VH-VL binders against Lysosomal-trafficking regulator (mv). Designs and how they scored, part 2

Target 1, 99 residues: Lysosomal-trafficking regulator (mv), of Drosophila melanogaster (Fruit fly) (q9w060r2686to2784)
Amino acid sequence: SLNSQILYNFAAKFLPVDGEIEGEIIITDLKLYFLATYRCRYFNVNCDIANITEIWLKRYQHQETAFEILLDTNKSLFFSLQNADDWKIMREVFCDKIV

## First folded at step 1 (VH-VL)

Design dA1 (framework fv_diridavumab)
Fold by ESMFold2-Fast, scan of step 1:
Structure dA1 (fold): chain C 99 residues (1-99), chain A 120 residues (1-120), chain B 111 residues (1-111)
Amino acid sequence: as target 1 above (99 residues)
Amino acid sequence: EVQLVESGAEVKKPGSSVKVSCKASGGTFSSYAISWVRQAPGQGPEWMGGIIPIFGTAKYAPKFQGRVTITADDFAGTVYMELSSLRSEDTAMYYCARDRGSGYYYMDVWGKGTTVTVSS
Amino acid sequence: QSVLTQPPSVSAAPGQKVTISCSGSSSNIGNNYVSWYQQLPGTAPKLLIYDNNKRPSGIPDRFSGSKSGTSATLGITGLQTGDEANYYCGTWDSSLSAGVVFGGGTKLTVL
């Protein structure tokens, strides 16, 4: 539930194996959400921040603009970010988890 | 494991409205889509609409547009479905169900259903 | 009428195999993922298959799904008496009035 305050909100692309989904990342004190409208319906991917084990900086389309988030379930979430300020936010929020 | 707890059975008169609630227990649904699906006696399920509480916007099936309102109280962890201008053919079991993975593709957790009977 | 077409009934003996079809159009099954639900008498529907062919935890591998073009199929092998239920397919319809649509249902009788 969003009974927690939103700390950050920025544009991102979610990168499943079968394409790109444009949306927003929202970070609260407890959770990370990716929210989008995709194929005329609402799309949501989320995880508890406490369940994030590692974050790997990745290249996407020959740029170092992407993050892979590894969860304690060994599930991965792959996102592309648009600008340096968004990357600063991710690095500050997850400094202890970036590999 | 998350459970969806629906409000109790209702008996209503034609022309009135009914409001059914769905509360998450043992987890959260704010960031997931919650659908309302009804099933008339002897018939298959019929999607009425749904909401993703974090977006604050609902989507309705065309058949119910104008008669159904779906709302969320994120603080209370509760989603509501209100159906107005009730008719005898609205007599059905009303389920809330949670979607995971992507909005409205599938429903993995279902409430036990609320019986709504419309009679005079 | 249902947007997705299923046969009204299917029957077989314990240990046998059945398939249940679900037919739609390009705006629904043709462009979207299909899910399948089992409904035992007096209970809420239960998810059997999602994303065309994936099983949730706890669903045995004798249940399978597939999709080809505008049609989907639920397969059940090694039939058990406990499989006697109604089965519904479901998907998103991307036409002008988008929403979730279900099939009319198939009653599986295990004789």
Scores: ipSAE 0.005, ipTM 0.579, lowest interface PAE 11.3, mean pLDDT 81

Design dA2 (framework fv_diridavumab)
Fold by ESMFold2-Fast, scan of step 1:
Formats: sequence, C-alpha cells, structure tokens
Structure dA2 (fold): chain C 99 residues (1-99), chain A 121 residues (1-121), chain B 111 residues (1-111)
Amino acid sequence: as target 1 above (99 residues)
Amino acid sequence: EVQLVESGAEVKKPGSSVKVSCKASGGTFSSYAISWVRQAPGQGPEWMGGIIPIFGTAKYAPKFQGRVTITADDFAGTVYMELSSLRSEDTAMYYCARGPYSSGSYYMDVWGKGTTVTVSS
Amino acid sequence: QSVLTQPPSVSAAPGQKVTISCSGSSSNIGNNYVSWYQQLPGTAPKLLIYDNNKRPSGIPDRFSGSKSGTSATLGITGLQTGDEANYYCGTWDSSLSAGVVFGGGTKLTVL
C-alpha cells in the first residue's frame, strides 16, 4: 500500500545454495524485501514479517554478520550483512524472533 | 537530482486504450511511490492511482477503478499507466510524480513535465 | 466536485499577505498530512509545503502552512507579482476507497 513506510535499508548478500547475490535488504512495517539486479534482471525475495517464525544467528567468514530467517512455510532465507551497525538494527527490530 | 520522463504525446480514438510510460533517471531502484495525476484543460489535478514498484502494489482512485492499470517493469525501472475505454473527457495532460512511503504523508516532490493525451474522432 | 474546498480566487496587492483556506473532513485533512502546490501557467505543479508546515529546499520562508482540525491554510507574506498562479491543497482520504485528493484550486491574482 502507499500507506507503507520504509524503516530500514541495508547492503546485504542473499546466500542461496548455489552462490551469493549482492543487493539490499529493505524493511517496512509489514515486509522484508531483498532487492538486486542479477543476470540482467531485477531480482527480489520477500516475506511478511508476521510469517517469520524464527531468526537464527549464523557466522559468515567467522563473523556474526549472517542470519537465517525461518518462515511458517518451512522455507528459509539466508543473508549476510556488511556492517556491524546494520546487524545491531536487525537484533533490535527482530528481538522477539531471534533464537 | 532525479528526473521523471513521460512517453510522448498520443492522439487516440474514443473506445481505444492508451499506455503511457514513466522513467526515472538516476538510481538503481524506484524506491518511491509513483503516482499518476491527470489535469484536463482548465481543471485542477486529479489523482488516478499509484504504485510502489518495489512491492508491486498498485492502488486506484474509485473513479478510475476498472479502467486504469498501473504496473512496473522491474527490468527497465519503468512505471506504466494504461487507461482503457477512452472518452473525449479523458483528454488531458498526464503526469507521473514521486512521493514517499510514509504513513499519513502523501506529497509529491518530483513531477514529470507531463504527456498530452488527446481523444477525438 | 472536489472533496477539499478552496475559495476559487483571492487577490491582494504587492507586499501584502494572503491566506488560502482548504476545508475537508476527518477522513482526509483531520487524520492526514496536508501538502500545497503552486502551478504557474504551462507548467507542472510544484511542491510548496509538505507535512502540514514543512518547506522543501528552495522554497522561500514567506510561504507557510498550518492545519487545525479539518482545515488547512497556506499563508503567503510579502506578495510578489511572480506569485500569481493557481494553488492546490492535497492530502490522503482514508474513506472507503482511500487515495490522494486535491482541492479545487485557488487562483491568486496580484493586483
């Protein structure tokens, strides 16, 4: 809706089984989006915040800058953040869902 | 500085449809709400609808619901407005304009120069 | 006609102050931020005021906005001949089919 508001925007990597995709995470009051340009196309992955069941802190290259989002569909999304400041925001936004 | 550019002027017959494009210059994603606003000669502006391209969500003014379709072309970063079943009273200047995604805050800070659509037999 | 009511015209002499009103209801002005636009002949509308009383960069401080209840006002002080234009208020209407609504417009004539 045009009523939605963007709360946060971070540089991030989406980590599918087959590789890395560089892009941005955008968090609104209702949804989390990952947006990128990949193989000459716009790429997006998104989920409703209400459908997130758990967030698991992970290490990427021996730093606590990665996380895995578990959805109520039993699917998961795996991301890595570039900055410690962005990670602090993620902890505060999703404190109720972090395991 | 971001600019919005609408496609060129159109002359259409009654009963046909028209599709106008809006492109933003500068930036990787259109992270704004994009609205379509028309203005008939001698009249004030009239909001037709808008879209949030990153969400794919469109909303339409009641007067245009069922006749207007607003879409985003993710690859090109272009927003489109298609108006069907054209009538002579659809003759107007059509603008695209950008605004924020803020609850209760719906201003439009950057406007295109507008595209003239003329509907005549 | 328009959901937001503005006077069709207003006039004043150079150097004077004018106030343009915009009246609505609880479903629009009463619960949402108001914006104001200036339109010179042959041009697209230009944002003058957003979020009731804020000015974009480049808009002189002689333009001001305010909101009280279901009404908003645009104030212009130190009136100049270049201010002669149409002025429109705008807001969100949260009634059954929500969307952006504009006022009918006010033609400002500088005598």
Scores: ipSAE 0.012, ipTM 0.612, lowest interface PAE 8.7, mean pLDDT 82

Design dA3 (framework fv_diridavumab)
Fold by ESMFold2-Fast, scan of step 1:
Structure dA3 (fold): chain C 99 residues (1-99), chain A 121 residues (1-121), chain B 111 residues (1-111)
Amino acid sequence: as target 1 above (99 residues)
Amino acid sequence: EVQLVESGAEVKKPGSSVKVSCKASGGTFSSYAISWVRQAPGQGPEWMGGIIPIFGTAKYAPKFQGRVTITADDFAGTVYMELSSLRSEDTAMYYCARSKDYGDYYYMDVWGKGTTVTVSS
Amino acid sequence: QSVLTQPPSVSAAPGQKVTISCSGSSSNIGNNYVSWYQQLPGTAPKLLIYDNNKRPSGIPDRFSGSKSGTSATLGITGLQTGDEANYYCGTWDSSLSAGVVFGGGTKLTVL
């Protein structure tokens, strides 16, 4: 929808199989976006919130601020948040989907 | 606005390999994935694999794993597909196609015009 | 053999309505989004529908999609002669160790 409002944003890393991309997570009422500039180019990963089936808590580099989003398409997105306060908010927003 | 431009038609002998290129013009690869899809005469499309150019990460359909190699020159905005051990059944139109968003190969919104590969002795 | 099953052909008169089916299984259509493509003779496929029922900009609303269980349907209303083409469904299939699969195609004839 073009009329979605930003509800939350967090500094985050997107974690593909090889490497990491530093950017931000933006949550609206309809979608979750990860936006970044990577290697001098615009980078965008997004999903519909309604399509999120599970969120799994993970560790990344010995920190307990990472999570994996599992979509109903059997695709997953792996992120690390920068601090515990942002993770606290994320857990409250998605408490019904956390495993 | 992005266009995908494939290399020219190829005629190859059985047992050889073919390497086709796909260049993005009018923009560069960002969060897009590029897939290779072939279509034999009178048949439906068949997904061979794809790559996320900014990561260099390729994924292959099981049928082609071991015979196909997909690579990217991210700086040049070009993706390559090399198919080895060619047989007459590899005669087809080969398309490159863009999928928007990281890891989302399942639909392709921008397609190249296709390049013909003919395998004959 | 294609993984997704489509009727090989359908036909109708100008101004009429047709539906094209696409049948799969729980490992593909049942658990994943469906896309549809139009391919005019001599051209590359063109995306008509993605995420089961969404149209890219520039695609007329007379094209529609739906999904129920392990099957999907493409609907075309107000048929025009320019709609003569092959139509293909596509989705993600986890049974192939996660990959894209397409239907065998349906040739639409407008007479």
Scores: ipSAE 0.014, ipTM 0.661, lowest interface PAE 7.3, mean pLDDT 83

Design dA4 (framework fv_diridavumab)
Fold by ESMFold2-Fast, scan of step 1:
Structure dA4 (fold): chain C 99 residues (1-99), chain A 119 residues (1-119), chain B 111 residues (1-111)
Amino acid sequence: as target 1 above (99 residues)
Amino acid sequence: EVQLVESGAEVKKPGSSVKVSCKASGGTFSSYAISWVRQAPGQGPEWMGGIIPIFGTAKYAPKFQGRVTITADDFAGTVYMELSSLRSEDTAMYYCAREGSRTYYMDVWGKGTTVTVSS
Amino acid sequence: QSVLTQPPSVSAAPGQKVTISCSGSSSNIGNNYVSWYQQLPGTAPKLLIYDNNKRPSGIPDRFSGSKSGTSATLGITGLQTGDEANYYCGTWDSSLSAGVVFGGGTKLTVL
């Protein structure tokens, strides 16, 4: 993953069942990463882009800037973006996977 | 306000293992990393490692790699630190501490668990 | 030696001011936020300063922090006997991937 080229970077919140974590989504040609704010190195929230089966557009706190990534392992990752411009770019990047 | 409640004191023989627990009270671990920091008598604190429970990912200081395992049980709201192959030099106070979600400072500390390794 | 270097002791009289230094390198203090902790005998460390110069709620304004280059300083004004404790600096070390590193500590004696 070190050799992957970074294509996009978005401010985002990772949304577990309890609470929210501020950070950044980083998209390379091979993987999607979520890194907690201030570059915390305790992260294991990542996936191969090839393993993403579906992306569902969602609401979070009454805003339509959230999405859920479903993986071929039957795991899901739930994120909220900070602004509508980043959300539009995310939709364009993953248009083939959006339900 | 959250408090961290650690398990009770342990007395162990050399070569055995010890497992210390840290439970959140008055809140949850949520977006925070939980670190384990030990302090031998008369010495300064030494970071052993940490975990972000929701990620399930632990990171260990090089000195403790291979001997320490840090795990989290989200259903119990508890983080564990297990140290194996105990030596007399492992006699110390063991603290769990909560890291802020934005930087690496420790804002909430447990009271510490005394681990004594003696023959 | 500790990755972060502190003087082993410092002394001052009640009402005076004292500073405690913490020296590191570009991979730790130079590139990351610094925190400071107070430890009274028989107690767990307590956060005094985070993000170089910020105080948590409940910490008096006579405690201050600063960072310049690869060094940080904890300042204590209006010294009180209750300030007699060990003080530790802490930060993240990026180059070692060792995670959190602490200074060796400074014992403050109020004479």
Scores: ipSAE 0.006, ipTM 0.612, lowest interface PAE 9.1, mean pLDDT 82

Design dB1 (framework fv_diridavumab)
Fold by ESMFold2-Fast, scan of step 1:
Structure dB1 (fold): chain C 99 residues (1-99), chain A 120 residues (1-120), chain B 111 residues (1-111)
Amino acid sequence: as target 1 above (99 residues)
Amino acid sequence: EVQLVESGAEVKKPGSSVKVSCKASGGTFSSYAISWVRQAPGQGPEWMGGIIPILGTAKYAPKFQGRVTITADDFAGTVYMELSSLRSEDTAMYYCARGSKYGSYYMDVWGKGTTVTVSS
Amino acid sequence: QSVLTQPPSVSAAPGQKVTISCSGSSSNIGSNYVSWYQQLPGTAPKLLIYRNNQRPSGIPDRFSGSKSGTSATLGITGLQTGDEANYYCAAWDDSLSGYVVFGGGTKLTVL
């Protein structure tokens, strides 16, 4: 069927240039989703795993909890996780499943 | 602690359909996977399918593809499972179960189950 | 039949250790995390182990899990009468677009 296998869920912030949006990252075998409620509406940012060219680990607010996803369209998505423990798990996921 | 509550027991005729609901109590399941698992008398568990309520994305086991439909009403905190073309072999305990974060469909919270009996 | 293979039964005395195996293939255990469930008579299954070797809060450290290749193992030490139950392994299977598969179950008898 067309539905993706769900691999992981993480609480996260999406970091656009002008703010923060709290939500959750859901990683499947085909896509990465960021889902949130923003201004009383469901908010969705997503990308195909196949379109990810690089993943770069970043700091956010003096913590090693953030990462940048670079897409083949030259677009970037920036996220931060709640804590260093989630970030360690996400790093393993990138090495195992995505990178 | 979250609890899951299935709707009440059902007795159905062969060839009919049954729709069972699952509601979260004491918490939410919006971004978690909710699975439907059945267990016939004296048999082991059998995964039917699952859904992530916030996405509306459902996945079905091959045995049930075409006969089962899983839907969610995220604002009501309720997930439904509808099984059609019922046969006596569908007589079983039906559970809903919540998947936890960091895993795909492993089930950390289970309802007590509801009995569906298919008989004339 | 079950997709994952478990021995149908195992038995041991109180205080002893028991090991329950679960065998699969590259599309399930070989590529995905394994979980283990305990089912006492008349109750819903209860999660014992997730992500191969992690315990949920409230599960004693007498229960452990491991995975190697396409096989997984549940270990139970210091057996108690209350451990008498059916045990099931489970994993996601990548074949046929993806679904959860269970083992056939192992009945643990504490004699």
Scores: ipSAE 0.007, ipTM 0.618, lowest interface PAE 9.3, mean pLDDT 81

Design dB2 (framework fv_diridavumab)
Fold by ESMFold2-Fast, scan of step 1:
Structure dB2 (fold): chain C 99 residues (1-99), chain A 121 residues (1-121), chain B 111 residues (1-111)
Amino acid sequence: as target 1 above (99 residues)
Amino acid sequence: EVQLVESGAEVKKPGSSVKVSCKASGGTFSSYAISWVRQAPGQGPEWMGGIIPILGTAKYAPKFQGRVTITADDFAGTVYMELSSLRSEDTAMYYCARDLSGTYHYYMDVWGKGTTVTVSS
Amino acid sequence: QSVLTQPPSVSAAPGQKVTISCSGSSSNIGSNYVSWYQQLPGTAPKLLIYRNNQRPSGIPDRFSGSKSGTSATLGITGLQTGDEANYYCAAWDDSLSGYVVFGGGTKLTVL
């Protein structure tokens, strides 16, 4: 549940190698959630922020708007943000984890 | 701790089809891609294809395109691989494996023990 | 036919270091992450290295990976008898709409 204070909300795409899932990223003080908005009835992804070990910057459609989150469970999550302002905030929030 | 469990061994005739299942034990498939990898006796592993159950999107290796079908029933926590037009060369151990990245991004961290499929006349 | 090329065998004594190479092309190793798998006789493959040089939890730091251009290497230091196994590299290949390719395998014999 979203019991924690919501700090940020971004329109985003989850990026499997062979597709895209549109949704939003919600960042609280404890967790990061990805909530699908359409077509994917059971696709909700979340992780504890404390479990994020690295964030790698990626390109999407020739833009530097994508990133990969690596968790301490060794699971990776791939996303792209839709605008430059959200990307700037994302980089500032996770500056200590970006490699 | 999640484990993947394949269905039991199969013996099939040439020209028939085989359908193998893969179930998650101790976890779910909800945020993972599942790959099917086979290994013939004395040979290395060979990727057949995979599926992202939540998307229902499957990818197939070129060698198997047209005779392999991978499907998912996420409600039951099961992924299936069906291989048609069986030949003796399809005799192998068939594994399902979970993609560590949660998508098809190149690495498989949890593997089933494998299911033997034997094709003989 | 394997798409990635590995030496078929390597051998070393306990305590030594061994390096296993994996050669590909621009469409696979040159553009994508490399992973490495260990397969002991009678068992399923086990992930040793992912994203070129990362270790999953539970894999000792004796195992390391690296990538340069279209080639990758797996290093094992402090070799133990229990390391005797087949080792496979793997990568995504961008050609033909995309698929996972494996190396032919390297049998490591601990003398």
Scores: ipSAE 0.007, ipTM 0.584, lowest interface PAE 11.5, mean pLDDT 81

Design dB3 (from dB1 with heavy chain G99T S100G K101D Y102S G103S S104G; framework fv_diridavumab)
Fold by ESMFold2-Fast, scan of step 1:
Structure dB3 (fold): chain C 99 residues (1-99), chain A 120 residues (1-120), chain B 111 residues (1-111)
Amino acid sequence: as target 1 above (99 residues)
Amino acid sequence: EVQLVESGAEVKKPGSSVKVSCKASGGTFSSYAISWVRQAPGQGPEWMGGIIPILGTAKYAPKFQGRVTITADDFAGTVYMELSSLRSEDTAMYYCARTGDSSGYYMDVWGKGTTVTVSS
Amino acid sequence: QSVLTQPPSVSAAPGQKVTISCSGSSSNIGSNYVSWYQQLPGTAPKLLIYRNNQRPSGIPDRFSGSKSGTSATLGITGLQTGDEANYYCAAWDDSLSGYVVFGGGTKLTVL
């Protein structure tokens, strides 16, 4: 289940073309979830880690705290972490996927 | 600037299914939530559900859970709503609408609507 | 159960001010942003107010919104004949796994 398999949890923003959605990134052994904050809770994303082809490190608001996930479906997800230390952990966890 | 265009009017028999499409014109809606809202003659609007195309996740109102399926086709830039087991009370105008952002679930851009008539 | 309550009708003369109330509960208006929509006969609803009190570009400043507790209010000043329409409030409702709820609607007649 999601709760029993959680490996990492980071405060994050999902960055669509227009706006920002606050939430949490949750990483399990098989999946990555983005769960929006309570007021936007039906805006949820998940993907299988095996379907992630590339992760590109990005800069957001004068900090290196963002990354873009490219999926094998040709979809792209853009996130900003709220904590620079969480960004370093994310980079280490996904080092095999980072370009 | 962005317009939403629903597919043409449908006349269906009770017990059948209908599939209505919504296509973005003059822009994109991949990262926005696209809602389906219906309105029966003389009644107020009723939210059926929504989807964010790039996420592939649909959310349904309790009344329609099990009867409605909302999907997206990324290549066509199109969102679909399929309603099954049609009854006379499903006769309504069906709108697609874009959520302006994620903070309030408000609908800022609306299509003109597609009429679905369920008749025997 | 989660339906928002509005008065069925309201009327006023040109130039006057009207207010339309919308009552909900803690699971909808009490916890979430309110939006308001105007619907002229034969047309799709049009967004008037979002996030309780914000206007989209193109909506005149004579339209205003407010929220207090589990209730919201739409205000229209300088009433014009073109304002004659149905008005609906809406909010996310946290109950039943979450969904958008609309008010029953208020028909505004400009006499």
Scores: ipSAE 0.006, ipTM 0.631, lowest interface PAE 9.0, mean pLDDT 82

Design dB4 (framework fv_diridavumab)
Fold by ESMFold2-Fast, scan of step 1:
Structure dB4 (fold): chain C 99 residues (1-99), chain A 119 residues (1-119), chain B 111 residues (1-111)
Amino acid sequence: as target 1 above (99 residues)
Amino acid sequence: EVQLVESGAEVKKPGSSVKVSCKASGGTFSSYAISWVRQAPGQGPEWMGGIIPILGTAKYAPKFQGRVTITADDFAGTVYMELSSLRSEDTAMYYCARESPRGYYMDVWGKGTTVTVSS
Amino acid sequence: QSVLTQPPSVSAAPGQKVTISCSGSSSNIGSNYVSWYQQLPGTAPKLLIYRNNQRPSGIPDRFSGSKSGTSATLGITGLQTGDEANYYCAAWDDSLSGYVVFGGGTKLTVL
């Protein structure tokens, strides 16, 4: 459940190998959530911010709006935000994890 | 384009367990969900559960909770379904199927693996 | 013991039209997309319709889907003998932490 206070929310796309899943990223003080617009059971993802080891800046469709999150379990998640301003905020929030 | 290749037929004794594999061929499925669906002779399909290989997150149908385990070896591009405490009513075709990330439907199906539970 | 209710059989002559119903509840069809699967004898199910009314590549337009309230229908026009198969509806069900539910199936016979 989202009991913690929401600090940020952004329209976002989860980017699998083929295609896009629309949704939103929600950041609290402890966790990052991705909630799919069409309530996809597997892509309603959450992770502890403390378990994020690296964030890699990426481009998607010629925009500086994407990033890849690497978890301490060797798993990675690839997302694109709606616009560069949202991405700038994400970068500031996670400045200590960006490579 | 992508094809799902399942392991061979199994004959098992009551009370044992069976582990079926599903491997992607002609592409990758690590970021997509893979579902396991069974069909007993003369019956309709029954969803057992699914997993996203890259995340390792599995979901199970209520009927199979505690008896089914779905795992993935993302490096090998293989998903496994293990069903324990086998009974005669577990005799069925077991399919793996790729679930579309865009909306809860299975767009690519394996050919199925026959599991027969008999003495 | 299927969660979604379908008629067990339907039949018509070549060239005719049939509709196959699928009835559920607010927690499944009422809240979620419906998909339909065709299963020819001895084969795996094949996706026929997704997101209520969309057709995958290769499925002719004589197959159509619709959804209203807690029910969905599959329409087949211009029936051909190759359409003889079992047809299954499916939807996500929000109850019990969520899972996929299937209909019991409808056997289509083309006379």
Scores: ipSAE 0.016, ipTM 0.656, lowest interface PAE 6.0, mean pLDDT 83

Design dC1 (framework fv_diridavumab)
Fold by ESMFold2-Fast, scan of step 1:
Structure dC1 (fold): chain C 99 residues (1-99), chain A 120 residues (1-120), chain B 111 residues (1-111)
Amino acid sequence: as target 1 above (99 residues)
Amino acid sequence: EVQLVESGAEVKKPGSSVKVSCKASGYTFTSYYISWVRQAPGQGPEWMGGINPSGGSTKYAPKFQGRVTITADDFAGTVYMELSSLRSEDTAMYYCARDLFWSGYYMDVWGKGTTVTVSS
Amino acid sequence: QSVLTQPPSVSAAPGQKVTISCSGSSSNIGNNYVSWYQQLPGTAPKLLIYDNNKRPSGIPDRFSGSKSGTSATLGITGLQTGDEANYYCGTWDSSLSAGVVFGGGTKLTVL
């Protein structure tokens, strides 16, 4: 379920090894959610912000709008934002975790 | 009580636009998506698109892409659906519905519908 | 034309049972959850079944759902005159035309 204290949301694509899934990144005071846009409910991911160890900035389709989140479980999540302004905000929000 | 209250019936001329409102109450407005679904006389429901009120992100059905615009006013707790370049085949009942897509793509609360008639 | 195929009508007597089918493809029913909606004349659709086989609060257990492969079925037992309505299946379509899709509807007549 979503926290009521939503701070940011961004249109995004989740980038698995063999495809892309459209959705939204939602950031609350405690968690980051990715909710796939009108797809199987099992493709909803979330993580505690406190469990994010590193974020690497990446390129996707020749744009600097992608990033990879590394969790303390050694799992990684790879996303692309559609809007360059949203990417700037994401970078600012997580500046202490960007490598 | 969870409610979605839609604006009143509209009669429009071909080529004009219509804007229907949907006021939500009884729940946290930004926690649920709102979908718009229309139903022409004697036909089944047709999904037009939806919005996440939390950020205003939208998804439109391909048939309506370029003609439909869905917006949300978080302060007013209201979602709007504007359909442009109206044709006679746009004559239908237009519903807003609360969308629990993150829990399995279903709409659990529906407005009563707004009749839109496009007459030449 | 609707993406999901339903029989246009079914009929039965009070107390009997009926099933309403909904046929799709791998991009919709085959890979996604199915919901069912009841629409009484002059009213908005009402959610009957979600996640293939779950009932919202207030929906009696004589309504049931199931899914197998690319098809789904709504079952209604102990038919009552108040069940006379149109019934629609719905799901997500994961193809390039991605979005919510509904069946063409089945009119249930209780004779």
Scores: ipSAE 0.006, ipTM 0.595, lowest interface PAE 11.2, mean pLDDT 83

Design dC2 (framework fv_diridavumab)
Fold by ESMFold2-Fast, scan of step 1:
Structure dC2 (fold): chain C 99 residues (1-99), chain A 121 residues (1-121), chain B 111 residues (1-111)
Amino acid sequence: as target 1 above (99 residues)
Amino acid sequence: EVQLVESGAEVKKPGSSVKVSCKASGYTFTSYYISWVRQAPGQGPEWMGGINPSGGSTKYAPKFQGRVTITADDFAGTVYMELSSLRSEDTAMYYCARGYRYGSGLYMDVWGKGTTVTVSS
Amino acid sequence: QSVLTQPPSVSAAPGQKVTISCSGSSSNIGNNYVSWYQQLPGTAPKLLIYDNNKRPSGIPDRFSGSKSGTSATLGITGLQTGDEANYYCGTWDSSLSAGVVFGGGTKLTVL
């Protein structure tokens, strides 16, 4: 559940190695959520912002802006964004973590 | 210039394992997915799997699941592919190839020259 | 066996046009982008086409790609002897246990 104030939301694709899941990224003051409906089921991936160590710019296809979130457990989350305005949000929110 | 340099040819006995390396240069190593693709003599290419170097996440083709292990050394800019329990049917040219880490739309734009692995008694 | 179906061979004279087909299903070509690779004897595959119809830098406009439904086509115009090679289509298979799949290849002979 999202109990914290939602600061930003935007369309995104979550990119596990074995698929592509369309959904939304939601950023609150403490957490980043990815929410989707995948195969007629609720799908949720989330992390505490405090556990993010680095965010790396990645290439996805020829024109989309993508990024990877590296967690302190050495697990990563890979996302693709739809437009430049959404990427500006990521840069502003996570300026101290972007490599 | 962007290039992938693979380790030298190998001759192995059945039942052993082989580990092939792929050293990347000329680009940001962690920004691209690396795939391993093999090609048996006279046959078409067969995707074995790949790795995202930044997080180490891997995907293996079902045929190779349980026999193949792909790893990355981000400090050295090198990807490794280890294939175990070798059989004569594993005799092939083994390529590493660079691509995007995303499933739909994954293509390989830069290829290594290939490493010949021969499995014989 | 190959997941994607290509004709085993095609031939034409210099200066002519050929097309090479690649047939799949909804879980691969139908829902994903198609790439094409050229392989000259003794060399690694080389990317010719990505995202169905786009050419990397350095690939001449004689090479083109298209996709319709569950099939893709590579077109080559103005054939040259240097085009003699094997051609492979490739795509992602969206099924849970698959990844990249390739066609069986088409050998192009320029007479």
Scores: ipSAE 0.000, ipTM 0.573, lowest interface PAE 17.5, mean pLDDT 82

